# VHH binders against q6dbn1: the designs that were tried, part 5

Target 1, 243 residues: q6dbn1
Amino acid sequence: MRCISCREEYLPRNAGTCKECYVEAGETEEELKREIDDLKAKVAFLRLSSSLDHGTSSTSRSFTDVVLIASEDNAGSPPIPAHKSVLVSRSPVFKAMLENEMEESLSGTIKISDVSYDALRTFVYYLYTAEACLDEQMACDLLVMSEKYQVKHLKSYCERFLVTKLSPDNSLMTYAFAHQHNAKHVLDAALSQIVENMDKLTKREEYMELVEKDPRLIVEIYEAYLSKQVNTAAGGTSTSKTS

## First folded at step 1 (VHH)

Design c15 (framework vhh_h_nbbcii10_fgla)
Fold by ESMFold2-Fast, scan of step 1:
Structure c15 (fold): chain B 243 residues (1-243), chain A 127 residues (1-127)
Amino acid sequence: as target 1 above (243 residues)
Amino acid sequence: QVQLVESGGGLVQPGGSLRLSCAASGFTFSTPYSYALGWFRQAPGQGLEAVAAISWSGGSTYYADSVKGRFTISRDNSKNTLYLQMNSLRAEDTAVYYCAASRFYTLPYSPKQYDYWGQGTLVTVSS
C-alpha cells in the first residue's frame, strides 16, 4: 500500500502510512490530544456554577438578578433564576433585551413563550456550562431556541446530534424541519440522505402531504438530485474537486 | 391507519374543570418533526373554532384568545395521548371538542391544515 501523506509504499501494520509519516502523524496526534486536554481544562475553569445544578454539593443560588418563566401553558412551571451578565454574554438577543431598558430589564422577569419548562431549564443550564443531555425532542427544541436567541455553539451542538439520528425513515421530515428553522448543517445532511434514497421518496407516507402543503421542498429535492446526476456525469467519478 | 379517540367530556357547572384526553393509534407522537396536534370545538349553530395546538416537540403552543390563561394543552409522547386541561369553564365553552393531528412539523392554526380528526366529545357547561 502507499503512504497517504508521501505516497511511498508501507507495511499494513503502520496504520496506512510509511514509517516517516507515521512518526510525524503520531507526534501531531500527541500535540493535538494535549491541546484538546488543555482546552477542556480551560472550559472547565471558565464554567459558571449553574443555579439549576441542584445535584452538586457546591451549587448555590448566588445573587441571581433575573428569572426566566416558561410558557404560561405549563400551568405554573417554576421560575428559573439566572444572572443577567451570563445571559448577555451568551446571547446578543438577551443583550439587546436587557441592556436597552426593555420591560424585561426593568421587571427582572423574562417570559419565554412556546417553550417547555424542561427545554428552557436545559437551555439556561447550557448557557452556564456549555453542556446538555440531548434526545431528538430536546435537540429540536434547543435548536429552535438557539436560533431565536442566537446561541451559535448550541445550534451547532444540536445539529451535530440530529445528524447522527438521520435515517431513510426520518430524513424527509428532518429536511422539512431544518428548512423551516434555517438549520443548514441538518438540512444538507438530510437532503444528502434523501438524494441517496430517491427510490424511496415517493413511497413515503409524508411525500404526498408535503407535495400538497409545501411543494417547493419537494421541487428542491428533485433539483438537488438532478444537480448531483449532471455533476457526476459531466465531471469525474470523484466527489472531490482536484486542484 | 390513523385514529384519534377523544374522552373526558361531560356536564360541568360554570367555574368547574374538565380534562379531555385524545388517544392516538396508527402513528407515534415521538416521531420527530411530525404530528402537530390540536383541539377544535364547534358550539351549537356555529362554525369550527381552533382552541389550542401543540407542536410535535411540545416547544410551541397556540391558544385562542377566549381560552388563554384558562386552558392548557399538553402531550405525552410515551402514552401517545394529547390532553386539554380546561379550568374556569364558562357557559360559552359548551361545544363538541375535536382532537386533530397534522403530519407536518409546522404548527398549523387552520382546520384545513389538519389531516386526521377524532369523532368529538361533548362538553356542556351549565348550572
Scores: ipSAE 0.012, ipTM 0.299, lowest interface PAE 8.7, mean pLDDT 77

Design c16 (framework vhh_lunsekimig_d3)
Fold by ESMFold2-Fast, scan of step 1:
Structure c16 (fold): chain B 243 residues (1-243), chain A 124 residues (1-124)
Amino acid sequence: as target 1 above (243 residues)
Amino acid sequence: EVQLVESGGGVVQPGGSLRLSCAASGFTFSSYALYWYRQAAGIERELIASISSGGSTNYVDSVKGRFTISRDNSENTMYLQMNSLRAEDTGLYYCTAKSYWGTYPFRSDEYDYWGQGTLVTVSS
């Protein structure tokens, strides 16, 4: 038999396509499902921001806008105008900041440390639209900001991107970063790659730094590795025929 | 805008000292390992010194005991203290950063992900 799409021979159980075409179709279906899930998450995120208290005029301020300013290291960057109501609806941290008579609420200015103008602009754009253009640096910066300001939807978005950039050479560093920022999906993916490449773990410069900074991370890696080795050994023992 | 800017170079006599600075902006400085490279005319860029996010340092043999790399996370700045300078230390000095995700891309006119550097000349 031949595949309808590529004309290669295939087994009948693959529903009229070869294994490669069937796998490609399945991958496309999974991509579409992820896209649908992303769109649903965007709609839910935007819907949450549209849900406002009806008739609570006493909690509303006359101030309609706040200005966000990037770190002092970017002192020449223009201020980013935003709506107080949008920030409050997206972030419990901004809500606390703007509703509790804090300096930012009174001055109408929010200074955000350790971020570039581009990262802050992209972050604010995401709060309004649930859209952001990511590269590795932007994804890391936005993940850190999503943790700081408790924007869970953005954090998940950045994690999905970062998993696609994971490699054996960056897996130890990625594991440490993900652990520090509670990025569970990235953490699990990085741990799997470390365990697959354990022979070089102690030879990495970052290994000694992690032993000093957070030895529990190293313990967790060895525990995961030992669990894999125990399972592998048990499998080897079980391969003897019992005929 | 993501940026690393080198400064502190100049002309100095043999045996003199210079302190180079690498000022960073537009990213989370404390999460990055940082590196000093040197390029002399007609020679490929050479790694001189490195400092990890945790402060662990490494040096090439030719500068050990003479150069000291350090970082100030509160100022988003990395330094290279150069003592007992020699004629062979002459060159253009570059800084770069590596995140947990690998080498950090920079805007560069040369399309090599490097800035303009800072020139160190050790003369007669």
Scores: ipSAE 0.000, ipTM 0.156, lowest interface PAE 10.5, mean pLDDT 73

Design c2 (framework vhh_8dlx_2)
Fold by ESMFold2-Fast, scan of step 1:
Parts: sequence; C-alpha cells; structure tokens
Structure c2 (fold): chain B 243 residues (1-243), chain A 124 residues (1-124)
Amino acid sequence: as target 1 above (243 residues)
Amino acid sequence: EVQLVESGGGVVQPGRSLRLSCAASGFTFSSYGMHWVRQAPGKGLEWIGNIYSSGSTFYNPSLKSLVTISRDDSTNTLYLQMNSLRAEDTAIYYCARGRYDFWSGYPTKYFDYWGKGTLVTVSS
C-alpha cells in the first residue's frame, strides 16, 4: 500500500495517504478555512456597504443606524452603513460625536472630509474586525484616520508597518509626513535614518521642495545631526548596539 | 529607473472581454499598491480601482461588477480584466504606482509614476 501523493507506504486508517501527506493536506485545509472565513467577513462588510434593500430586512443588514460618507475632492462615493454601537466602542471621537446630540447623531450621517472611499471602507472594516491589509499608501491613510478618530491600536499598527518600509530613499518624505501627523515612533525612526545618511539628504528630489515649503523641518534635521555628532565624537556609549 | 508599461489594448467589439497588463520595473513591485486609471476622449481621469501589496482590491462602485484587478508579484505584472465592454469604455488606460502625499495633510490617490497608457477602442 503506497501513498498516492508521495508513493510512501501507509496504513489503511490513513485512507489513501501517508502520514506526511495527510498532515500537509490538513494544514492546507486549515489555511483554506482561514481564507474562507476572511472572505466571508469581507463579503459581509461589502454587503453592509452596498445595501440595496428597499425595506427588505436581513438580520446582517438590519439595525444599521448610521451612514458614513467619504468626501474625495468633488466625486461622491456610495455611503457606508454602520452601527453606532461599534463606532462608539472603537473611537472616543465617534463616541463624543454620537452621544452628544450633535448633527451627526440626529441625522444618522457622518461626512468625513479629505478621505478616499477605499481608506474609509478599510477603516470601518478595521473597526468591525480589527484587521487591515496595508501597503505604504493605505498605512499612511489609516494612520491619519486613526489619529483623527483616536484609534490607538490602528495607529500603532500603521506606524510599525511604516517603520519596516523605511529606507534612505523614503526617509525624508516619511519624516515630513510623521511630523505633520504626530506619528512619534515613525518620526523618531525616520529622523534616525536621515541622520545616519546625511550625505544623501541634499540628493533627494524632495529636499529642495521641503526647503521651500517647510524649512523648519530641514533645520531640525541638521540640529539632530549636529547633536549626534557631538555625542559620538565625545567618545560616549554607542546608541546603535545589537543584542 | 521606475518604468510602467501597459499592453493589451486595441479595438474590441461591444459585449466582449479584454485583459490589460502592466509590466513594472525599477522598484520592488511587491511592496507597492497599484492603480488602474482611464481617460476617455475629452474627459477627465476616472479611477478604476486599486490592489494593495496584500492582494486586497477596491473598485470604483460604478465599475465594480465589470472589472477585476489582479497582480503577479513573481513577474512584476499588474492586470485589469474587463467584461461586457461598452462604447463608453473607449479610453486610454493607465497603470499607476501609488504614493502618499504628506503635503495634502492627508494621503490619498496620488501617483508618483504612470505608464504612457494603452488605448482601448470599443466599436462595432
């Protein structure tokens, strides 16, 4: 008796596969089940955001009591239905907005300016599931939203992602972004990267643009560089030590 | 040098399907979100959709049932599958690399690199 997949011998109890192939198939099945569950959650969310029901009640779409609208320049996007209870439990800003008889609480509509439909939809998905798929653009979008709505875990998640994407080539732009949005961990990491690569600072395409638009940031970089040089030249302890 | 090269455009009859490709080079493709954008003659740019580095996709609601975006990170290629083409789908289709724009005070659909585009003409 041989395994059909690997041609190894097997016991009848394993029903046509050897132990190694059986374990591998089990691991693949668990991975597929996780993917199916993730897709089900995404489909459920998309059904909420694409409610076309004309008074037809579904238990999954029934009970939405607020709608979020993304303002993206002059183009309208479809509204995103949600539950006030979810928003208030995840965000102190939404809690204040919805509990204080504000216009948003009374109208059931929250209009969010300067946010793309994709970023808002991903943000709302995160509030429901605590999951978000990040690339550099989405991490920046969600970092801004997480600060505005005080979603601390999402902000930390986005900052950690952006730190892993730091390079000498993007550190100047990342520093400016972090400075503007109070992203302390990204700001410190980006500044460290810039200071370690000062010879490349003036070679960046963004350097002259930043000098023109916000020269104070450039001054802060040079000041940090000078401080580090004084500390290292004094023969102090190394700040860069690997365990 | 960052390069994006679209291909697969041409003349197609109404109701048919077409798949466009975008070949990327000069950067770590797998680390970037990518977008498809189109411009019909005499009109402005229309965003079609995007795909994150994770593979998650978001579409223009007006086009959601008609298009599918996918990527192959092993070949650095982005794809746009279009179904049930109509005359109003006649446009130049562009592949774009996503970027953040710190000067807007909010990152959005700003693109740092675009391809030269591929023309799709839907005509009988």
Scores: ipSAE 0.006, ipTM 0.222, lowest interface PAE 9.8, mean pLDDT 75

Design c3 (framework vhh_lunsekimig_d3)
Fold by ESMFold2-Fast, scan of step 1:
Structure c3 (fold): chain B 243 residues (1-243), chain A 125 residues (1-125)
Amino acid sequence: as target 1 above (243 residues)
Amino acid sequence: EVQLVESGGGVVQPGGSLRLSCAASGFTFSKYALYWYRQAAGIERELIASIYSGGSTNYVDSVKGRFTISRDNSENTMYLQMNSLRAEDTGLYYCAAKRGYSYGWTYSPSEYDYWGQGTLVTVSS
C-alpha cells in the first residue's frame, strides 16, 4: 500500500499513511486547533449585543439610532432597531448609504425590499454577532442579502452551507441560483456535480425550462464539460505524444 | 388583468382530503411554471409543490406521497390534490407563477411573476 500523503509504500496493517506523515499531520492539527481556539476567543470578544438581545438585560443601554423595515413583507412587521456604527462597520453599502446624507441617514429609517422579516432579523443579528442559524431557505435569503450589502463572510458562510445540501436532484437549480447571485463557491460545486452527471442533464425535469429562461447557463455547462474532457485527455498524454 | 385565483380550501378532519384549484387569466398559462406555497400562522411562506411547463413535478419531503400537483393547460388551471391531511398541513395556500425556471426551493416574492391571494385550509377534529 502507498502512504496517502507522501506516496511511500507501507505495510497493509498501518493506518493508511506512513509514520512520518501521520506524526506531521498530528502536529499540524494541534497547531490549527490552538489557532481556532484563539480565533473563537477573539470573535467572542468582538461580539456586540444586538438590539434584539436587550429584552431582559438593560434597554437603557441600547441607544439605537436607526430602524430597519422589511418593506415588501406584510405591512405591520415590527421595525428592527440597530446602530448606524455597527451597520457602517460591517457593510460598505450601509456605509455609503448612511455617509452620503441620503434620506435613510436623515430619517433614521432603512427600508429593505424583497426580504422577509425573519430573514432581515437574522441578517441584522449576524452583523452584531457573526452567528446565524441556517436552513436551506434562510441560507439562500441571507446569501442574496450578503451580496446586496457586500458582507463577504456571511456570503461565504451561506455558500458553505448550501454546498452541503447539493444533490443530483438539485444541482441544476442550485447552479442557476448561484450564477444569478455570483455565488462562486456554490456555482463551482454545483457545476462540478452536473458535469460528473452529464448523461442525466437532458433527463432533468428542469432542463427545458432553463433552456428557455437562461440558455447561456446551459451553454456554460456544455462548455465546462468539453473543457474537462479536453483537459483530462491532455493530462493523460504527457509529453509522450509529440512525435 | 393578470390574475391567479385559488379555491377549494375549507375545514377538514385529519386523514381527510381536499383539492385546491388555481385559476389563471391574463397570461399564456402553458409557458409558466406553477407553484403551491403554504403559510402557517406566524411562519414564512414555504414552497410545497411545483409543476413545470413540460409537466414535471417536485415536492417537499413532508408532502411526498400525500399531495399531487397537476395542471390543465386547456382550462388554465393548476390543482393540488391533498390526501391524508394532518393538523400541521393547516395554513393559507397560495399559488404562484413564474415564466420558466424557479431558482431553488426558496421563498422570494420577487422571483415570481404572479401571485394569488390565498385560500385557507384548516385540518382539525
Scores: ipSAE 0.014, ipTM 0.215, lowest interface PAE 7.9, mean pLDDT 76

Design c4 (framework vhh_8pnl_2)
Fold by ESMFold2-Fast, scan of step 1:
Structure c4 (fold): chain B 243 residues (1-243), chain A 124 residues (1-124)
Amino acid sequence: as target 1 above (243 residues)
Amino acid sequence: QGQLVESGGGLVQPGGSLRLSCADAGFTFSSYAMAWYRQAPGKERELVARITSGGSTNYADFVKGRFTISRDNAKSTLYLQMNSLKPEDTAMYYCAADLGYYGSGSYWKPYDYWGQGTRVTVSA
């Protein structure tokens, strides 16, 4: 038989790859593992320290020049100290806010509305470290914040997480959420899930709520379903759910 | 996954008061905007009151000045204080963890965290 990589003949006892290609693949794997380890070390070396890092107070240095506060929770929530330079480098929205002669730049205080203290802390931590521990609610909160402050990497990270949590039971509301916050990856995945389960759409409690509050979302779902059916009928084999 | 449990409903005479509670089984309560909805017999569910994670409140016109929504994040509990109750307030009251559409006032939930409801009957 032939090697699948080089197409050279080899003995049938060997599975799909000749010894020469197997050795070469093993060398590539080992090289990639070294590259990954080197990149991990480089990332650790380049990682910015933050006021949210759990270093000992005796050894920590802090030269923060701005504080973030969960709006309308100022009396209960402590300020989150940060560096203007970090916020500006991570978010064009913070850049616009802090580089102009705006109230936030002059006062050194940024108020963030409709966010919990924990979500805001996690968001700021991500701006310093590119790390966040997600559950479904935190992923939704951080996705909203990443859209508002234009932190594209965090938005993509949250979208990937939310896609892993999609089910027929949550797909309609996940679709509405994704549509509202321009979460294209989640939106497409949720729409696909809904279209594959159209017989369940009208049986969801949330269906009537969306029909009343934002009927265009429901229209878009039906249009996507019909488009799929029309394209299937036009030249392909028909494979559609009947119930 | 969390579960919302409403309590505090009952029979009350017109002009009376009730306090509804909604307890959470331990999800990320403090991160959600929370709302009270109601559904009268033969009618659709309607928003009664909403409270953001930061404590900002919004009320339906038909309850303004009579109802007060509040939350205790430490206890993962939502409250609705209902004063000067009217017969038209008779409904099943539901607690929801909810997101509003920005700029529209429409409400929906990212998870299926509706409770089973608590019945409020206002009659002599």
Scores: ipSAE 0.000, ipTM 0.162, lowest interface PAE 12.8, mean pLDDT 74

Design c5 (framework vhh_h_nbbcii10_fgla)
Fold by ESMFold2-Fast, scan of step 1:
Structure c5 (fold): chain B 243 residues (1-243), chain A 130 residues (1-130)
Amino acid sequence: as target 1 above (243 residues)
Amino acid sequence: QVQLVESGGGLVQPGGSLRLSCAASGFTFSGYSSYALGWFRQAPGQGLEAVAAISGSGGSTYYADSVKGRFTISRDNSKNTLYLQMNSLRAEDTAVYYCAADRRTYYSGRYLAESQYDYWGQGTLVTVSS
């Protein structure tokens, strides 16, 4: 027999395990359902049936007026057709780019560096549908793009996903990544993970690299740790010392 | 199409030197994040062994104890190429050498662990014999 909430096998006599899984899954399910309902309400006003039916493979049938090009692939990825009106509505950065008579507005071509074709295609699909299928790499790629193009809901979605993947082994570099890309939710979660595992900080291979490249990040970790120690000892025999 | 292609392998006498190159195509080393890159080797009849790695940011380098002080890893992002300079070669260095790349933007940690890397070359044979 499988547990209905997690689909892991259990014996009837171990019903407590199934209940624990049920409570955990029910809490997560409720949060996800609220987010899905919010997204579905937004999608109703963004859907363009001809564009969704044919996407990049049928530009003439979609009546697109701009193309986006990913520059990561040296072999040259196919252009991704889109509508300026959708880009402008979903991103203030695209709005500024396309309305201020910049080169992109005049040429009808937007070149996006440092992204894969798959990431760019998924990003554009999200702008039309408010849906994206995430793994760890895609969540990072889309988080960077959502920061650059100011797509706040996608950034939050990617951050929530990345938080579920945090471990003591990846928390230090996840913290550095989040700090670099202004990912506050991931940054706070990663910092908490590091502070809970301070005995492992100096044993990480990345520790010395960060000390040399960005010592401020390491200082911020120690400051957060000290702040937690002070707060924990607030009611104890520990006292503040002034000069 | 993502590819890593090793070159520079061959027959070398003990005490000699050899330089391996790994050319990447279908992606750039610098991208929106710096990619971790590494060299691994497999001797005849043995499992895969870490040799050296270079981090994405800052260019920090990591070496297996067996090669430390003899081998040097370096990268040229403008040429999209990873290098391994091998000096003072020994018979026990005989192996197929593989280059590897970690393209995950946030994932870091175990630079000398095979599991960190998601893209691999086909390998180049290095034989150290007189």
Scores: ipSAE 0.013, ipTM 0.271, lowest interface PAE 8.5, mean pLDDT 75

Design c6 (framework vhh_ozoralizumab_d1)
Fold by ESMFold2-Fast, scan of step 1:
Structure c6 (fold): chain B 243 residues (1-243), chain A 123 residues (1-123)
Amino acid sequence: as target 1 above (243 residues)
Amino acid sequence: EVQLVESGGGLVQPGGSLRLSCAASGFTFSSYAMYWVRQAPGKGLEWVSEISSSGSYTKYPDSVKGRFTISRDNAKNTLYLQMNSLRPEDTAVYYCAKGIAAAGTWYRPFDYRGQGTLVTVSS
C-alpha cells in the first residue's frame, strides 16, 4: 500500500497514509485551521467596513454598537463600524471612554482627529487582527494613534519599522517626530544617526524650521554630540591595570 | 533651492483622463512625502492626494478616491497624478507640494508648492 501523501510504501494494516505523513498532516491541519480562523476574522472586519451603506441605512450588520469617524480637514470619510468590546479590550483609552457615561458611550460615535480614513481603518483592523501593513507614512500615523490610545505592541511594531527606514536624509525630521510622540526607540536611533553625520546637520532642509519651531531639539543634538566626544575621549588609550 | 514644476494640464471632456507630472529638484526627493493639492475657481486649497516617501502608502479624499492615482518615480525625481473619469467639479489649478521628511499629519505638509497646472473639465 502507498501513502496517499508521500507515496511511500507501508504495510497494508495501516490506513491510507504512513505514520510519518499522518503526523505531518495533523500539524498542517492545525496550521490551516488557525489560518482559516484568521482569515474569517479578517473577512468579518472587511464586511464591517465594505458593507457600509454610504447612502442610507445604519441597518445592523454584525451587530456593531459604535462607529468611528476620521475627522480631517479635507476628507469627508465614511464611518467605520466596530464593536465596543473589541475597542475596550485592546485600548485602555477606549475602555475609559466607553465604560463611563461619556458622550462617545452615549452617542455610539467616536470622532478621531487628525487622521486619514485609511490610517483609522488600518488601526481598527489592527485592533481586530493584530496585523498591519506598514510603510513610512502609515507607520508614523499608526505610531501616533498607538500612543494616543495606548496600544503598546502596535507602537513597538511601528518603531521597529521606522528604525529600518532611517537614513542621513530623514534622520533630523524623524528625530523631531519621535520626540513629539515619545517614540523612545526611534528617538535614540535617529539621534545616533544625526550625531554620526553631524557635519550635515546645518545642511538639512528642515534645520532652520526646527530652530524656529523647537530650538530645544537642536540644542539636544549638539549636547548629545558633545557628550559622545567627551565619553570617547574619556575612553583613552587601552592600558592594562598593572601586573 | 526647492523647485517643483507641474505639467500635463489642459482641457478635457467629462469622463476623460489626464496625467499630471511634477519634476522635483533641490532636495532628496526619495526622503519626502509628496502631495497634490488643487484650487477650484473662487475656492480655497483642497488636498487631493498624498504619497509616502517610498511610494507604498497613498491617501485620497472621497471626492477623488477610485478615480485618481498618485505615483512617484524616485529615480527620476518625478511625481504623477493619473486622473480618470474626470468631472466638471475637478476643474482647478493643480499644485505639486513637498512634505517634510518623516511623514506625519502633525507637520506642515504644504511648506512649498509649485506654480500649478490648470485642468479644465468641460464639453
Scores: ipSAE 0.006, ipTM 0.213, lowest interface PAE 10.0, mean pLDDT 75

Design c7 (framework vhh_8dlx_2)
Fold by ESMFold2-Fast, scan of step 1:
Structure c7 (fold): chain B 243 residues (1-243), chain A 122 residues (1-122)
Amino acid sequence: as target 1 above (243 residues)
Amino acid sequence: EVQLVESGGGVVQPGRSLRLSCAASGFTFSSYAMHWVRQAPGKGLEWIGNIYHSGSTFYNPSLKSLVTISRDDSTNTLYLQMNSLRAEDTAIYYCARVPYSSSWYKGAFDIWGKGTLVTVSS
């Protein structure tokens, strides 16, 4: 007998396909099912503004009861429809905003400053699906939003992503950003990267800008460096020895 | 729609002063650091300086005594004051915004104006 997929001979105790091709087909099927589920979630998100007025609605005739507006794209981008119940369940800040008769609860509109339409859309998508596609810019934007709206898991996800993108060339900028937004995991990782590359610190264009604008950050870097030197001296010598 | 529109350029005599303006619209101007850059004919971009949302300024050391950057958040307007103009200051002047994640990195601009030409000629 020959495997249907790879055409290799196999023992007759196996039906129609070899074990390797069967396992591979199962993995491909799982991959396709995940993609289908992702596409279904995206379609569902896009349909959030649709009403249930086709006559088969068993509950509310409106799916969404609030809209979010990105301040930067007000003239060009549509409002993002959402459910108060989803926002409330995902964010204690939205819960306080919408349950305590805040202006947003009364108007049905939440205006979010300093975010692009794409960032706001991705943030709302995450609240519904717990998924987000990140690049460095989106990770920073969503980290800021996750801190503002207290979405702890999204903040952790964005921090883990940003740590993977750290280099000696971006670590000073990343450190300043993390310090400003209380991103402790990114802060610690960026600080370690800077301390390991102290010979480059004063050569960065951002260095003099930080000295002028926020000298405490530079002091903290030197303090961390000195602490590491003391610990290194206590544990060994800075000679040609390897660990 | 996010826009930056520079104005105030033109022909000026050496030794005179000139103030350029940049009108911002479509975003929360008061929350962003803003930059001025220029490009002389046949040369690359030269960074002039920036102003943070706090009003703090940081300048190119070679230009620090000759320029002043300011902002008016009530009118969403950025300004560049230039004094003691020389022929070498002839350039197209651009205002630019940096994205949030690169507000400390002067080379990473996401929004640019179309520029305004300054010609210093007797």
Scores: ipSAE 0.006, ipTM 0.212, lowest interface PAE 9.6, mean pLDDT 75

Design c8 (framework vhh_lunsekimig_d3)
Fold by ESMFold2-Fast, scan of step 1:
Structure c8 (fold): chain B 243 residues (1-243), chain A 124 residues (1-124)
Amino acid sequence: as target 1 above (243 residues)
Amino acid sequence: EVQLVESGGGVVQPGGSLRLSCAASGFTFSSYALYWYRQAAGIERELIASISSGGSTNYVDSVKGRFTISRDNSENTMYLQMNSLRAEDTGLYYCAARPSYGLKYTHPYEYDYWGQGTLVTVSS
């Protein structure tokens, strides 16, 4: 019989599609499922922010009532105008900060340390729209900010992006970064990448630097590798996923 | 040396109560906003309760009416009173401190002080 999409011959038991087209359809379904899950996560993010705002009597204003300043830019980057109501609804950290005592509630300026103007602007844009254009540097900058200000879905969004950029060449530094910033998803993916390429570990320029400055990270990598070897010896291929 | 030390965790039955404490040293406690975070196995730490330097409190919806955050500036200690505990409240509880944004001179690295965590298990 002929596959209905590619027209290649197949066995009748394959219900009108060849094995190759069935696999491709399954891959497309998986891709669409990931897109649906991402959209659902963004919608849930917006709703969770509203639920965290429950019971507050915060006044909403149409005009901007706060400015954010990137403190890394000594050149005097322009302040980024925003609404306190948006910040408090999107970030429990901003909410706690802006609901502080009288002395602080009168301040219309928030200084954010160790962030570029572009990163801060993109972060604020995400708080309003739940959208951001990422490259590797921006994803790292926004991941750090999302951890500090407890913006869960931005952190997840940045982690998913960074995982797609993992390679044997960047996995060691990505692992170190993820460890420093509690990025569990990226951490696990980077560690797996390193363990799959252990022959390259000692040849990385970064290896000796980490041995000197943070030897714990290197020990954790070797422990993970040894654990995998023990599992491979015990199970042949480490096929047990249930323990 | 800046230090935050949690205590009071343990095993309780559903519907039970626990009081967590976070003892602070090495910084001007009264000037800091204080936070309780919770981390369950396999999920990210989430902010569950906060208290400002002035005493204003905030809670995540799942704990409102059940948990009460408080602070004692004379003892440099923050508390979390947990009532009507549920299985989903199981996790590691971390305290954290951040200065108010009125402090222009605070080093960025010093804005995030964390404790080591205390385990709360809600089971039989």
Scores: ipSAE 0.000, ipTM 0.109, lowest interface PAE 16.3, mean pLDDT 74

Design c9 (framework vhh_8pnl_2)
Fold by ESMFold2-Fast, scan of step 1:
Structure c9 (fold): chain B 243 residues (1-243), chain A 122 residues (1-122)
Amino acid sequence: as target 1 above (243 residues)
Amino acid sequence: QGQLVESGGGLVQPGGSLRLSCADAGFTFSYYAMAWYRQAPGKERELVARIYSGGSTNYADFVKGRFTISRDNAKSTLYLQMNSLKPEDTAMYYCAAGRLYSYTWPNAYDYWGQGTRVTVSA
């Protein structure tokens, strides 16, 4: 994997103000450095070589027993060789598909119809290495795939990335996307962003499209807004009490 | 919603250059991911280049270093600068627009143009 910005080491700074606190903080920092090095070695040990690794030896491509084919609008996409054992261990959906003697298990070919070649390649690489270089597009593509194939770790990773990209300008469509793909963490964050900017809701270019495609989502936004206003109030009204 | 119209296709000699344009009359151009696809005679339609609403780009390996995709949101226009053209680049070139958060994403685009023909021959 080559995404440098995703792998920065960060260790706590020494925060002690007296000699004893300073020394103790330094000792803790050295222990944490050792623990990080140990965890890195452990992760490297558990990481599998992918047939898609450009710099790996030719032997990493041997013994593949299944191919995955992206069926985007270009039917001629190259097949992606993989190992059934890896797919089965990472995804309960692939496990069900491959262990129940379904057509995919018998033919050695898995066709995936709702994904681009680049997204499928990155998804497969993630199953081997737990590494993926994300931009907004890839995060959305991989979130959809992680939901479909029930790869919970990847779904969480993509959701955390997408939350960092939320803005008032993209929150309405991000909310709709998250709702469609059961991305609860993104859904909650997007809804909060929309509720904080309710005066902009009807001015968004996507508002009418969402009203046409799924008016319930607009209703849910208004309901969330009203609920928050009521819950934020100090308490119930005292204007209409009868004894 | 959007209507995409391609232009700029034509006949060019090997090693030549062409710039394709795709105009959208819609008011949401800046929020769409845009792409150029091509289809050669007797072959399936294939992705050439993609540009996302945020400006990130993605290219097919066979055009990297030769083609450049760009967009002008103020003019609602998508461009494909094609350099060092080869006979195998001969195809109908199609403009496509899709929202990142569309219900048809990622397996389909919301809007397609009618195409513009590029012929590379001596």
Scores: ipSAE 0.015, ipTM 0.347, lowest interface PAE 6.3, mean pLDDT 76

